# Miniprotein binders against q8pzi1, part 2

Target 1, 353 residues: q8pzi1
Amino acid sequence: MNLLKTQLKGDRVLAGKEAVAELYKTGYFGRPKDDGLELSLVEAAYLQSRGKLDIELEGKLLGFRAFFEQASLRQQNFELKYIVYKDLKERGYYVQPSAADFRVYPRGSHPGKSAAKIFVHVLSERQPLSVKLLQESVASAENVHKQFILAVVDEESDLTFYEIKSASPKGEMPEPFPAVKADATFLEDRVIAWDAEASGALYSRGFYGKMLDPERLQLSLVESLYLFSRGVIVVRDRKGKIFSFDEFVEKASEIEGSFLRKYSAYKALRDSGHVVKTGFKFGTHFRVYRKVESIEKIPHSEYLVNVIPEDYEFRLPVMSGAVRLANSVRKRMLFAVEKGEEVEYLDIGRVKM

## First folded at step 1 (miniprotein)

Design f3
Fold by ESMFold2-Fast, scan of step 2:
Structure f3 (fold): chain B 353 residues (1-353), chain A 100 residues (1-100)
Amino acid sequence: as target 1 above (353 residues)
Amino acid sequence: SKVVVLIKGTDLEKLFEALAKILELAEKLGAKVTYRIEGDTVVIAVEGIPEEVARKIAEKAKEIAEKYGLEVIVKVEGDPEEAKKLAEELLKKALEKAKE
């Protein structure tokens, strides 16, 4: 391509009629308008760096540095968007600027052939990310059957891409045993279930708790409240008084941070047919199994789960760390967003572009 | 695979933060890393990298752990085949622990 003369105006670069043939019809750069071509600042910078055009501002020719500085003044996060745009172009993608940053076409497609399949949102690793805004962005992409990709630029200008999608995980485990009833006692920071037969059944078939001995089962507080709410266990204090649901929640909340939020997620996962165990050894709230048939043949757990409130703001290093930890043990990272009685899930995974 | 790193500490939050930074560093250097957490100890096995890069990862892992006040033990075998066997055994153990 020959050098084209263009003009910087506002947050765009304007090129003449020749640029439509040389840039748009060949590579789908820019947007045709008024017998010319309108380029975004990232497109213009990329094309200038490739020797495809000259950029003038009020009659003065701008070198790459001068244009880059002007673009940075005219567009928020221009430098981050340029880094991501350049990387995607060098990988062979067709990329179109959008309100959400970029629309990307798969390597086998282009704007003239089909619709874009990927929305890319660009963030610095130091920017907070609202989970509410993230869920809205993911829902918007999914409503039009597109992938939502988060492009994170770190302090060394390295890029990591994450696919974020909504999830509705379903397991294959049977419901708790309503016919099995055990008496239990709330002690210090845990619950002990009595009755050997019921304890054995809860452990070996329901995969609840840990056997302290052949006759006694130790239950976590979330397990205990779940079984109590289903009428499977009766929980008493040390003096023999039976807890109400609210009394149990009050006492457990004094012991365990975010107890009710974690319980809501635990209940949702169990109600959807999963075995749920502590994720502490993986740095998460839970590890989750779709199906466990035998205590002797425990399969791979599918998900690591962290429970977060609806108003949560991700710090990107924390999000990235959680995803890397899950990937290193061959599990998926799932964030359970607690919304009162409802729990919604975000599946976050690293992708190679 | 040439390097096994053991990181020990009683503050599990700091242990997980250090682990995440070590995994990030290893990934940037093209290494495949697996880990297992047992009580207060993280066992990290590193594979798929040249010896010089493996030693750099081990050195930086030690620096990261030290910043979090954690004890770190690095095992680098003189025999590349023995180092590979150890890393593969630890990978299998880490995956087995992941099932739990």
Scores: ipSAE 0.014, ipTM 0.412, lowest interface PAE 7.3, mean pLDDT 81
ESMFold2 (binder alone), alone request of step 1: mean pLDDT 72; pTM 0.631

Design f4
Fold by ESMFold2-Fast, scan of step 2:
Structure f4 (fold): chain B 353 residues (1-353), chain A 81 residues (1-81)
Amino acid sequence: as target 1 above (353 residues)
Amino acid sequence: SKVFVLIKGTDLEKLKEALEKILELAEKLGAKVEYTIEGDTVYIIVEGIPEEVARKIAEKAKEIAEKYGLEVYVEVEKPES
């Protein structure tokens, strides 16, 4: 049996009429054009490695190494894309190169049967990932009803796949919360509420803060500003002067890094019906609960939440660490992207293909 | 390096005893421990330690939890290179 002869030209490998029948109609490789078949460089490399075709450049036959080196010169990140392409093909997926990235068909389907359902974007673990560009890519995939997956290649050529999707988490906590009023004092790095009845209601019904004794409630700074902004507490300094919203933000920001950003996310999550626990327990900003019925029966939190600015650049090892942490404690990892008064969420999870 | 330990069990006294033993072990190894209790589960995080110490804590924490008949999950996270 003779191998199909092909020609390397630019960032494509061109095959004749026979390749349409042998590669496209059987395995959906390439794109039919005129009387022949156009293969992407990753498709050609994969097929060459399987003994399905020969590749020539200006009349000279290229072995696998020579072709791979040529492809690397002709396409940015060719090596990473080849690693990902080969992995997906070996798992049994039908894969179509789409400009620089891949479209993948669901398991048990192919191009002749249905539309692609997955967009795969390939990155080196060393590449920074802009949150703004990531949100745009996720939105583009979701607008055409496709999953968005990052394929991250580390320095050992190991692959990890992450599904990234937009999220609109909604809790089930009842509203409106009972109207109570309490005087509170800003002390060092925390706020203490002094009214026993209001403190008890905030703690046992709203799941705010921590009771220091039967008559006083300790609140975190984000909890305090949230309750203050709702008119539930009045916060004074040690000399009895009442804080304005801006004065509270200024003082809290001197104590707690990224305070206003964390407050925006805390407020958004509370306003959407969640119980939000603050403080450092999992190395994230928050633990988030869909519903809490009793302080004596605290359920598992559903999400760990990190709050980031809209101009944030992910370092992929840090992102991977956060996702791994959430998975290890059986929670989902949300990144809350602060956009002034608005908060948007990205749900990032490791996925098996 | 970081060590993540998740211990689950319906017997809260055994859960508390296992937690205390793991905290004692970490203290003897000079490690700082953070933990959270949610429902029937204890989450333990130990960080800022050498990989060898992390693996020893992971192995012993699993051994302790199994001795108390508790479900346990342990993961060691390698430092960023």
Scores: ipSAE 0.011, ipTM 0.469, lowest interface PAE 9.2, mean pLDDT 84
ESMFold2 (binder alone), alone request of step 1: mean pLDDT 80; pTM 0.738

Design f5
Fold by ESMFold2-Fast, scan of step 2:
Structure f5 (fold): chain B 353 residues (1-353), chain A 81 residues (1-81)
Amino acid sequence: as target 1 above (353 residues)
Amino acid sequence: SKVEVTIKGTDLEKLKEALEKIIELAEKLGAKVTVRIEGDTVTIEVEGIPEEVAFKILAKALEIAEKYGLEVTYRIEKPES
């Protein structure tokens, strides 16, 4: 038996009729076309590395290094795509190269048995990732009922896979807070509510703020504006002057960046029936709970939430760090994308292939 | 469940203060604590607690470490049934 002879042309490798029987019908490599087989550059490199074929360019035989260098010149990010392709193949997956980089079949399935269920997009960890483009890619995959996976290649060629899906979280809290009125003062970068009974109710039933002592409740600025807008608290300055909504927004915006964006997300989550805890932990803006029965029971299923603008660009090491931390404590990382009056959510988690 | 928290820092007084606060919280939540101290590193092991309590202890440990500028690594193990 001789190795299959193939020809490098453009961004593809062309093989004859024998390759259809030996590569496509046995392993689903390539795409049958014009009585032959058309292989992508990553498929050809993988098969060449396994001694399954020879690749020629204009009649000259190319060794693995020479072919890899040619492929790198002919396809953007070829090296990254090859690393991901090889990894998935060695895990036993059937993989089809596509416009979204790869379509992957679930374990125990193949192209002749079922549809591909996974779209894999390949990125270098050093490449910025537009939230707008990410949301479009996720929506495109979900529209055809497929999972969207990011394969991130670091500088040491190590691979990490992330599942990204849109989310529409809905909480089950019946009422965030019964009608109570509290007087409060704006101090430095926070608000203090003074009435013991009202403070206790806000904390124990609404799960707002943090008790400084049995009679005083400390509220974050976003919590304060939410409660103020509902008529639950009256906020005064140090001299006793009552804030208007606009005056509060102006003062809070001088203290913390992107205050209104954070407030919009906080309001959307609370209005959707969630308990939302403020606190800059793990680099996240919020902790979100679907249902809380008491302050002493923290649900296992919770989100850590970062609020980002719709024009945000992820730096992948930052995204990966946030996701790894959340996942290691069995929480999901949720990114709240502010779009004017609407907030959309991306649920990002590390996955093993 | 079992939770293991490792805290590292060059300021031994801050490290000691952080350790004391974490132990007090764990014991208040009914957990038994095992501590190992090696130079600038403290490892705290808490066993026989519900997973929700483990997350509360971890969250508090991370909060304290953040406030004191300490480095933290952690591991949570739950019984396999």
Scores: ipSAE 0.000, ipTM 0.150, lowest interface PAE 14.9, mean pLDDT 80
ESMFold2 (binder alone), alone request of step 1: mean pLDDT 76; pTM 0.674

Design f6
Fold by ESMFold2-Fast, scan of step 2:
Structure f6 (fold): chain B 353 residues (1-353), chain A 94 residues (1-94)
Amino acid sequence: as target 1 above (353 residues)
Amino acid sequence: SKVEVEVTIKGTDLEKLFEALAKILELAEEIAKKLGAKVEVTYRIEGDTVTIEVTVEGIPEEVARKIAEKAKEIAEEIAKKYGLEVTVEVKVEK
């Protein structure tokens, strides 16, 4: 094959008409423009590394190192994007550079045959990731029916790919809570329900709390507020005074951090027909079940759920660790993003390309 | 009988810490399935240190002793594989 002459200009590499036939029509590299071909910096670097073109800047021929250094000055995160681009090309994918880093075509497809199905965003494991920006990127991909994938490059230049999607989890519980009434007391850092029959029904049919003995049920604070707000339990202090909703929230918020945020997520999950177990088992806020038929035959939970604020910033090693932990116990990792009156969910999983 | 295992793992490589933690959690689930036992696992991540607490309840005393012996061996093997520092404390209660 002929070594093509090209020119570095701005954040593009410009090639003549012959490059359209040799690179675009054969491998879908670049974009035809003004009877020539316009290559992105990552495409040009890849093709130069394979001996398919020469790159000049202001009359001077650039070797690979010189071009790579120029490209890194002209494009943010160029080196990370090159690593990911090269990996995807070596796996046999057709890849189109875009504003979101890359658009990837599925195996057996190419730009002339169908639309791209995957958006890939490239970042370093050291880069913090805003939940707000992440949700916007995921929504943008989903609005055009594409998968959103993060390509995380670590310090050893190893790649890990994560699929992130919005979720609207729906449970299948036909009776989200039993038709009972119970008197309960707020004691120290927990609530205890005293009525034996009501306690038994809440535990065995509603899957709330934990029995302390045959007559008494211990409820977490989020469970208690949920049941109290539905009139299922009446919560009193040690002197017999009934709590108002606001009084309960105030007291509970003094005892556990981010109580209202956790309550919002708990309420949303219960209202959508799930059984929700509280406590920091596996280091998550909740374990979530789509359907539970009997307390004696509780299946493995489908989701582990972490509740995060809307201004949260992921540290990628922590996110990766959470996903690995969920996978190790055969569960999916769901992040519940609290946004005042509503809760939105992100489902994050590791994928193979 | 009851077995309480506390595993403290220390290292600056968060990915290796999480891989070790995931392996320990996987083993705890296998024990729960094989023995039909109640297994409770909690963990805390503080900087470069992970503390894992595993409690196994409702098992025969002979099985509890075997779990205690094996837990130390497995934790040390995992730490060596990932190049991490590990400390294991085990308590067996009737």
Scores: ipSAE 0.000, ipTM 0.346, lowest interface PAE 11.3, mean pLDDT 82
ESMFold2 (binder alone), alone request of step 1: mean pLDDT 73; pTM 0.655

Design s1
Fold by ESMFold2-Fast, scan of step 2:
Structure s1 (fold): chain B 353 residues (1-353), chain A 101 residues (1-101)
Amino acid sequence: as target 1 above (353 residues)
Amino acid sequence: SPEELILKAEKLAYEALRLGDPEKLAEKVKELIEEAKKTGDPRVLAFAVSELAYLALRLGNPEALKELAQKLEKAIKELGDPERLELAIEYLKEAAKKLEE
C-alpha cells in the first residue's frame, strides 16, 4: 500500500477517498464519511506506526512521537487505549472504537460477517472502579448478548483481561435445614447450641457450625441469626433473656464489622440452596458449595464470595488479587453487592484473548 | 435470531453515520425504530442507539443527540419495555450536555 496523507482535526484523523479502499475495505479501519475516511486516534497511531500514513496538523507533518503527544492531549486515557488496541490487533482481532472503548469481533469473523461479540473497557490499575457503573456496563453488554471484558494496564504496561458477568447462583441442596429446635446461648463472640440431638442434625444434615464435642455445636454469628430467624434455635444471653432479631443484630454488629451486610449475603446464598462456610483461609468472606451430601465427604467449594456495599469502589489490585487467588485454587470469584434487602452478584474471572 | 437482528441494527447504524447529515441520521433512526417495533425486540434498538450515540458524539452535533433522545423516549413507550432503553436514553442526554459545555 502507498503512504496515505491525512490531517489531524479535533479528536479524529481525516483521510481522502483512497483510504476507504486501502484501509476500510481491506482491514475495516475507520468510518467512511463523505468521500473520505475518518480514523480514530488509536487507529491512526497504529497505522502510522506501521508506515501506512502521514499525519499533518495545521500544515506541519507529525512524526509518531509528535502525533502521540497530540493524541494524548485530545483523548482521555489515550496511551492506555493505544496499548490495548495494539495488543488486540497483534493477536489478529478486528477491533472497532465503541462507547465502551472497543468492540471486538470473534476469531475468524469481521465487520459485515457477524456482530461484534465483545465489549472491552480500558482502565489503569490505579483507577477506582465504581461497582454501580460496572454493573450498568455489564448489564448493557449482556442485554445485547456481548461479553464485557475489562482490560487493566499496569505500571509496566502489561495487560490483564477480565470477563465480568452478572450471576444468579443456584444451589442443589434438597432441604434448607433439618426440622429441629435447639436452645442456644450468646457467649462473648459466638453462639453455642446445647441440645445434642438438634446440634447433631444441624451439623451433619444442614452443615452448620462446628462441633465442640459430641453434644455441643458452635455457630458463627451469621449462621446463628439465620437459624434464629427461621425458628430453629432460640438464642439467650448469659442471664437467660431471649434475644429479639434487632437485639441480636445490634450485639453482633459490635463484634463483627459489616455484620448485617454479610448476613444479607449469607441468607441469600442459603435461601438459594447453598452450603455456606467461612472463606477466611482464602481471604474472602465465604466459600460456597452447590451441594454437600455427607459431612464425611465434603467436596471442594465452587465459589469464593466477597460482600461489598452498593457504593463500593473497587481498587483494581484488590480485585486482581481476589480473582488470582480464586483461579489458583480453581474456584470462581463472586462479588455479592448488597442492595438493602436484596443481593446481586458479579462473577469476575481472568481471561486470555 | 437475536444475533441476526443485532447484525442488521449494526449495519443500519453504520450506514446512518456514513451519511454525516443530521437530517439523514434522523431518517435512519426512524427506520431502526420501525424495525424494532416490527420485531418486538427492544434489544436491537438499544444496541443500535448506543453505537449511534457514540458516533454522533464524535460528529459534534448536540441537536442530533437531543433529537435521538426524544425519538427513543417515544419508542420506549410504544415498545412497553422502558428498562431496556433507559441507559441509551441517559447516555444520549449526557452526551448532548457535554457537547454544549
Scores: ipSAE 0.000, ipTM 0.338, lowest interface PAE 13.3, mean pLDDT 79
ESMFold2 (binder alone), alone request of step 1: mean pLDDT 61; pTM 0.450

Design s2
Fold by ESMFold2-Fast, scan of step 2:
Structure s2 (fold): chain B 353 residues (1-353), chain A 101 residues (1-101)
Amino acid sequence: as target 1 above (353 residues)
Amino acid sequence: SPEKLIEKAYQLALEARKLGDPEKLAEKVKELIEEAKKTGDPELLAYAVESLAFLALRLGNPEALKELAQKLEKAIKELGDPELLKYAIKELELAAEELKE
């Protein structure tokens, strides 16, 4: 029998020196300490479930249920962490506790062969997730060259894993807009550009808007402000008065929600060499192309983009839905985090472990 | 093109919510399936209907999602592509699991 006697103390399970040879040197469980082995509660529960150890509390032997209940009292979210730990162990991974919940060694590796390559953060599907805290966690993982994986435990204790990484998407369009000038009018909820030559160039070379006829181009509000801010179009009201930047923003904000935020992301994507179109048909703010050569041969878009404020809290079912849609159409799901004049991107994708 | 099929799937999902009628939704799905078959690309059909299923779920229409899942599974089986069928079944199982509330 490979049954080791251990003792529950605080948020750890303590084993003697024999456990170092039996558990640490063979399976990399626990941490050697003071001539013995210190096991985390999730490690101890897993090993107890496999018949590898007995756990005592103050001289009383604890069965699995009794130990699990004690561990739940001693560690926040123990149940969720155990579910994730057990799943990863059963998939053949080596897993160690960390500040991010777990450090995971990639398939075919282990402690002593290479460094851990994955940080796993565990949360319930019902838990809101601050984008600020998420960005900080992702940055911390990337700073040490590790993947950041989110392990979401649903109501049925099933797991879904998401890789989250920062992104700096770069397009391949040679110019963000053609060198033309056009007069335009702000009409109720849209902008119409006048002048056949300029409209044609904006549409066919810049991939802006939609031609209403050979001489008139309809532009979205974010397209219009972008072109206006670059001096490509002059936008007037119906009485001929030219809009200022602030006047345009005020008017557009009355028409569409989060206009300035969406504009910041639109501007950043266009400035980085992308063609940007509405994502309405995918339930996102934008669909984004790295390169478009011809209006008659539009390729598949590479990214779907949702723009969110820096104080945004993800609702995991909504995040899951967006990621699932992007995956189903072979696109990447980007969340553009608006931080005043700056925009940062999170690339979220479902991964197989 | 995939984007044209996805656009049709999106419009179908919006119409389905307004109709509130599973039989009319099934008719629209048949139209989409026949149009997709003309492309000869089963991957485009899978993407379009998966997008529709996701949108139906997001718009709070679990009944439509289940009916669409059955129609998609049948259409893919008729195409005889085992790898696409395996992929589609996996995606439909995940969508169906999200309906358990």
Scores: ipSAE 0.000, ipTM 0.119, lowest interface PAE 22.6, mean pLDDT 78
ESMFold2 (binder alone), alone request of step 1: mean pLDDT 63; pTM 0.524

Design s3
Fold by ESMFold2-Fast, scan of step 2:
Structure s3 (fold): chain B 353 residues (1-353), chain A 115 residues (1-115)
Amino acid sequence: as target 1 above (353 residues)
Amino acid sequence: SPEEALELILKAEKLAYEALRLGDPEKVKELAEKAQKLIEEAKKTGNPELARVLAFAVSELAYLAQRLGDPEAIEKLKELAQKLEKAIKELGSPELAKRLELAIEYLKEAEKKLE
């Protein structure tokens, strides 16, 4: 039995008219052109590995290794793209190359039946990933109602897929704080509120801080600035002088790295109806609750949150570690991107294709 | 508008696949003409969302023009990519400008292959 004979030309593989019936009709491989079929290098490598075609270059038949080496010279990141393409094809997807690395059609669909629903971007675990570029890519996919997937190829050539989407999380807490006023003192690395009635209300109804005793509430610095900015607490230094907003930020910034950035995210989450607590035990900035009814009946938090600047570059092992940790405790991983007074969220999760 | 740009991208995906299947460069040219009008609107309004959507559309059309090998479509899209790159730089999105630099390189490469 003979295989389909093809020719390698530039960054494409050319097949005769019989390939249209055998490859395009059945699997939507390639593009019909001038009575023949034009295949991308990734498609040709996959089909060659399946025993569907022979590839010649300048009169010489190329084995898989020889073709793969030629393709690697002709297309940047060919190896990574091939690994991802092969995996998606083996899962039964119809896949098309694009200016994004791949467009993928949903199960039970193909290019002639509907539009692609998934953009897949391929990258090595060793490549830094700009948050700005990531947000632009995610927004572009969402603008056309498509899912955005990162396909990360590790040093062992194993694949991990991540779905990334923008998020606008909304909590269900009706009131962000009770109508109380309290005196508080900035002590070393924390704030203590002294009024027993106000402290009890902030703790039991607002879910702020931690009671040190029945009369005294310990507040984190981000909690303190949030309550101070709303007139709920008055914060003094050890000598009784009241802090201004800027003086508080200056002092807190000496103690906590990226304090103002963390505060912006804390404020945004509280303002959107969430209860926000430290994520220290999970290695994140915050853990976030959509609704808390009682201090005695606290549910599991829904999100872990890391706050990052808009010029941040992900190191993929760090991103993967954060997502894996969140998944292990049945939470979603959110990255809060700080843009001055605005905060945008990326929801990153590992997915199975 | 961003909604017109969204419609263009959806049409670009469907028509681009059809153009590649049939070898019809006229569909790519038609989409390039629509993109040109939206690029002019983006420059006038300074809309970053529209610029973002258009950067994606022009990049897809550039990839398809490279595959089709049509000299007229390649020249048209190179002009549009350069105009959009300038508009995006003025809107303060240097990362999107880098994506268009790649599209321009695809078109230059395609132009070189036609020679």
Scores: ipSAE 0.000, ipTM 0.230, lowest interface PAE 17.7, mean pLDDT 79
ESMFold2 (binder alone), alone request of step 1: mean pLDDT 64; pTM 0.569

Design w1
Fold by ESMFold2-Fast, scan of step 2:
Order: structure tokens, then sequence, then C-alpha cells
Structure w1 (fold): chain B 353 residues (1-353), chain A 81 residues (1-81)
């Protein structure tokens, strides 16, 4: 291949007619326009690094360093985008720059044969990521049947890719729950149910709480409010007064941070047929099971769940740590986004490209 | 060190959920890496643990990685009888 002469203009690199044949028709670089070829800054830098073209600015030939510096002035986060672009190209992908960073074609395909299957968004590990904007981006990708991939560049220019999907987890636990009634007391930071028959049913059939002895069951605060709201238990204070829903929420909120948010997620997961237990040992709010048949054969949980408010902003190292922990114990990491009485889920996992 | 803290949490989880041999294997790997002054990153797939070792000298880091790998492979064989 001969070196092609190109010109830097604004945030694009312009090439003549011969570049369409040499770069676009062979490798799908750039976009044909006005009988020439328009290259993005990342495409031009990549091609220049491979000795495929020369770049001029106002009559002056630019070496790689000079062009890279110019590109950095003309495009925000150019350095990060170049790192990601180069990585994807070296893996053999066809990649088209877009307003949302990159569109990537499936292996064995190219722009002339099929639609792009992957949207890639590039971020520095130092950038906060709004959950609201993330959900909108994921929804936009899913509406056109494409994967949404987050490419995170760390301080050493190492790359990690995350696939983010909306999720609607559905469990397989039977409904309706057994018709039992139990009297219970709010003690310090938990609730104790006193009726032996009801306690046994809640523990062995519903997988709630922990048996204190054969007749008494200890319940967490979210478990207790859920069972109270279903009419399964009546919760009293130490003086025998029955709690209202609002009174219980107020007292529990003084003991447990973000109690109402956690309860909304707990309720949604239980209502969708899951067994839900504490995720404390994993540093998450919950661990979740799709189906538990008996206490003698409890499987490993499928999901770890962190509950976040709808105005949450991810710090990427925290997100990365949670995903890595879930993967290390063979579980999926779900973030439950609390929106009043409704909950939406984001499934975030590390992927290899 | 968030990476090390997550490894410790994984070891504690495996002990609790009934995989004590894998938990012990991971604990030994962490202790060995620390003793050799190595940075630890890990991948867990089934009963296989991959540990990446980094250091100031790439040749020394490679030597340390091979040494750790051999010792962990020997430990895993003993666990499998």
Amino acid sequence: as target 1 above (353 residues)
Amino acid sequence: DPELEYLIQAVEFLKREGDPELALFLARAIALAKKLGAKVTYRIEGDTVEIEVTGDDPEKAKELAEKIKKLLEEALKKLEE
C-alpha cells in the first residue's frame, strides 16, 4: 500500500478519492463523502501509526506526536478513545466512530453485510457515571437490539469492558404463601416470632429468618415488614402496642440506613418469586435465589444485589469492585434502582471482547 | 487494597458455603504472594485459580509468577488426592 495524503480540518481528516478504494472498500475506515473519504481523528491516528497515510495541517506535514497533540485539542477525551479504538482494531473488530463513541460489528461481519451489534461508551475510571443517564443509554441500545458496553480506561491505560443490561428477574418460588398467623415482638434490631407452627412454616417453606430454637424465629427488619404487610405476622413493641406500617418504617429507619429503599427492593424480589437473604458477607445488600426446594438442598445464590437511589452516581472503582466480587463467587451483580414503590434492575458484568 | 479485600471476602464466603479446600487454597495463595512482595489479581473458574503477579522488574515478576504457579499447582494436586 502507498502512503495517502490527507488534510486535518476541524475534528476530521479529509482524504481524496483514492482513499475510498484503499481504506474504505478494503477495511471500512472512514465515511465516503463528496467523492472523497472523511476519517475521524481516532481512525486517522491509527492509520498514521500503521504507515498508511500522511496528515497535513495548513501546509505542514504532521508526525504522529504532532497529530496526536492536535487531535487532543480538537476532541475531548481523544486519548481515551484512541486507546479503546486501537484495542478493538487489534482484536480484529470493524469499528465505526459515532456520537456515542463507537459502534462495533460482530466477528465475521463488516459494515456492508450487517448492522453493528455493540455500542461502546468510553470513560475514565475517574469519571462519575449517572445511573439515570446510564439507564437511558442502555434502554436506547436495547430498543435497537444492540449490546451496551462500557469501556473503562484506568490511570495506567489498562482497559476493562462491562456489559450493562436492563433486567427483569423472575423467580420460581410457589405462590400463594402458606396461610399462617404469628404474633411477633420488635426487639432491639430484629423481630422475634413466637408461634411454633407459623415459625416452622416461615423458615422451612418460605426460607425466612433463622430459628432461635424449635418454637421461635428471628426475622430481619425487611423480612418482618414484608410479612407484616402480607398479614402473616403482627408486630408489637415491648409494651404490646401493634405497629402501623409507617411506625415500623420510622423505627427501622433509625436502626438501618436506607431502610425504606432496601425494603422496596426486598419486596419486589420476593413478589417476583425469589428467596432473598442478607448479602452482608459479600458486601452487598442481598443475595438472591431463583428457586429453593428444601432446606436440605439450598443451592448457591444466583445474584448479588445492591440497592441504589435513582439519582445515584457510580464511582467506577466501586462498581468494578462489586462486579469483580460477584464474578469471583460465580454470581451476577444486579443494581436495584429504587423509584418509589417500583424497582428497576441493571445487570452489570465484566466481559472479554 | 480493594482487590485483596475482595479476595478475603471470597475466602470467607467459600468457608461458609462449604468449599473449605478452595478457601484454604486461596488463603495460601494470598499469603504466598504477600510474602514474595507481589501484587495479586485473580480469576476464579470452577476449581481453578489464576493469579497474576506484578513487580518493578518484568523478568523478576515473571520468575515470581512461575514460582507461585508451581507451588499452587502442587497444592491443588494434593487437595485432589
Scores: ipSAE 0.000, ipTM 0.133, lowest interface PAE 21.7, mean pLDDT 79
ESMFold2 (binder alone), alone request of step 1: mean pLDDT 61; pTM 0.454

